# VHH binders against MLP-like protein 328 (MLP328), part 23

Target 1, 151 residues: MLP-like protein 328 (MLP328), of Arabidopsis thaliana (Mouse-ear cress) (q9zvf3)
Amino acid sequence: MATSGTYVTEVPLKGSAEKHYKRWRSENHLFPDAIGHHIQGVTIHDGEWDSHGAIKIWNYTCDGKPEVFKERREIDDENMAVTFRGLEGHVMEQLKVYDVIFQFIQKSPDDIICKITMIWEKQNDDMPEPSNYMKFVKSLAADMDDHVLKA
Below, E stands for the ipSAE of ESMFold2; O stands for the ipSAE of OpenDDE; V2 stands for 0.75 times the mean of E and O plus 0.25 times the DockQ between their complexes.

## First folded at step 22 (VHH; framework vhh_8k46_1)

Design F5a (from J2 with D111E; at its last read DockQ between E and O 0.99; V2 from the best seeds 0.92)
Fold by OpenDDE, fold request of step 23:
Structure F5a (fold): chain B 151 residues (1-151), chain A 123 residues (1-123)
Amino acid sequence: as target 1 above (151 residues)
Amino acid sequence: AVQLQASGGGFVQPGGSLRLSCAASGFTFDEYAMGWFRQAPGKEREFVSAISWSGDTTYYADSVKGRFTISRDNSKNTVYLQMNSLRAEDTATYYCAADEWIRLGSYDQYEYWGQGTQVTVSS
């Protein structure tokens, strides 16, 4: 078993990369209403909404369990990428490093790909790999699609 | 049943080229990332290259960057590994693997593995 690694996946989405990127970059407050079965809350801990370096706290449900995640946000407008740098929370109890990058890439006029990169390092060798969290973040991207399209 | 059948291996001189193919069946190919691995005698299996389902994302081991190219044809359920400028140290049994996403660093967790094809680079 590996102690660290990187997961990379691509989630096919519809519509505009710009709209999807905007949702993840600047409209996190919409997440509870859009995908409430995944996300129940998000608050600013430090900084301002949609600001680079802002710290946010997420309340979410993963594998049927309510969890909390604190992250520092990095914004890359040039590449339409947002990075969630894990700071604290349930996932960070098992992982020393937990960084998730969402990048939105326009493939055709109506099709985009959300490239998700998950960089992880276990707290110790006894911790499991975060495959369940990769599935979780994939589902976030996928389930947001319909809501972004309706906006 | 899931099958990954690799082919295209053989004997080649240093500086030569080979193209490996891996034909997949038994699962939804265009939803899986594909990878190539290799194992030399007396050595651990090592990562060679991986490609996302769309083909837009690729990764290579440092030892093969610039020489190997991974590609895929989803209409044929096949992933390829073009190996150029082959070196003696490229000699190994090459394996094709599949997983839900690209795994870097957790290679033993790839879901599906095929039988190997032997690549021998020798003068």
Scores: ipSAE 0.936, ipTM 0.963, lowest interface PAE 0.4, mean pLDDT 97
Fold by ESMFold2, last read:
Structure F5a (fold): chain B 151 residues (1-151), chain A 123 residues (1-123)
Amino acid sequence: as target 1 above (151 residues)
Amino acid sequence: AVQLQASGGGFVQPGGSLRLSCAASGFTFDEYAMGWFRQAPGKEREFVSAISWSGDTTYYADSVKGRFTISRDNSKNTVYLQMNSLRAEDTATYYCAADEWIRLGSYDQYEYWGQGTQVTVSS
């Protein structure tokens, strides 16, 4: 069993990479309405709502359990990528490092890939690998697809 | 039943080339990432290369970077490893593996493993 690692996958989405990126970068307030069975709330803790370095708190349900997650975000507009760096929350009880990168890449006029990279390190060797959290973030991207405005 | 069948190994001189193939069945191949691993006698299994389900993202071990190329053909349910500029230290049994996502640093956690094909590089 490894104590640290990286997971990488891709979620196929439809429409505009720019609109999907904007949802994740700037419009997190729309998540509870769109995918409320996953995300119940998002609030600003520090900084401006849509700025690089801002800290937000997420209330979500993973595997039937309500959890909380505090992250500092990094925004890369040129690559349409947002990074959520784990600071506090239920996931940080298992992991010392939990960084998730969402990058939106236009493949054709109506086809997008959301590339998800999860960088992780366990608190100790006794902790499980974060496969359940990788499955969860994949489902967020997939389920948001229907709620982003499509041309 | 899931099957991963690696082939294309053989005996080759240093500096030569081989192309390995891994034919997959029993799962939705175009939803799975694929990896190549190798194990020399008396050594631990080590990572060689990985490729995402779409083929757009690839990774290589430092020891093979620039010499080996991973690719896939989803219409044939097959992943490939083109091995160029082969060296004696590339001698190993080569295994293909499959998982829902690329795993770097947690290599024993890939869901499916093939039997492997032998590559021998000797003068």
Scores: ipSAE 0.857, ipTM 0.918, lowest interface PAE 0.4, mean pLDDT 93
ESMFold2, look of step 22: ipSAE 0.843; ipTM 0.915
ESMFold2 (binder alone), look of step 22: mean pLDDT 81; pTM 0.802
OpenDDE, look of step 22: ipSAE 0.931; ipTM 0.957
ESMFold2, fold request of step 23: ipSAE 0.840, 0.839, 0.831; ipTM 0.909, 0.911, 0.909
ESMFold2 (binder alone), fold request of step 23: mean pLDDT 81, 81, 81; pTM 0.805, 0.807, 0.808
OpenDDE, fold request of step 23: ipSAE 0.935, 0.936; ipTM 0.962, 0.963
ESMFold2, last read: ipSAE 0.830, 0.851; ipTM 0.907, 0.916
ESMFold2 (binder alone), last read: mean pLDDT 81, 81, 81; pTM 0.805, 0.808, 0.807
OpenDDE, last read: ipSAE 0.935, 0.934, 0.936; ipTM 0.962, 0.962, 0.962

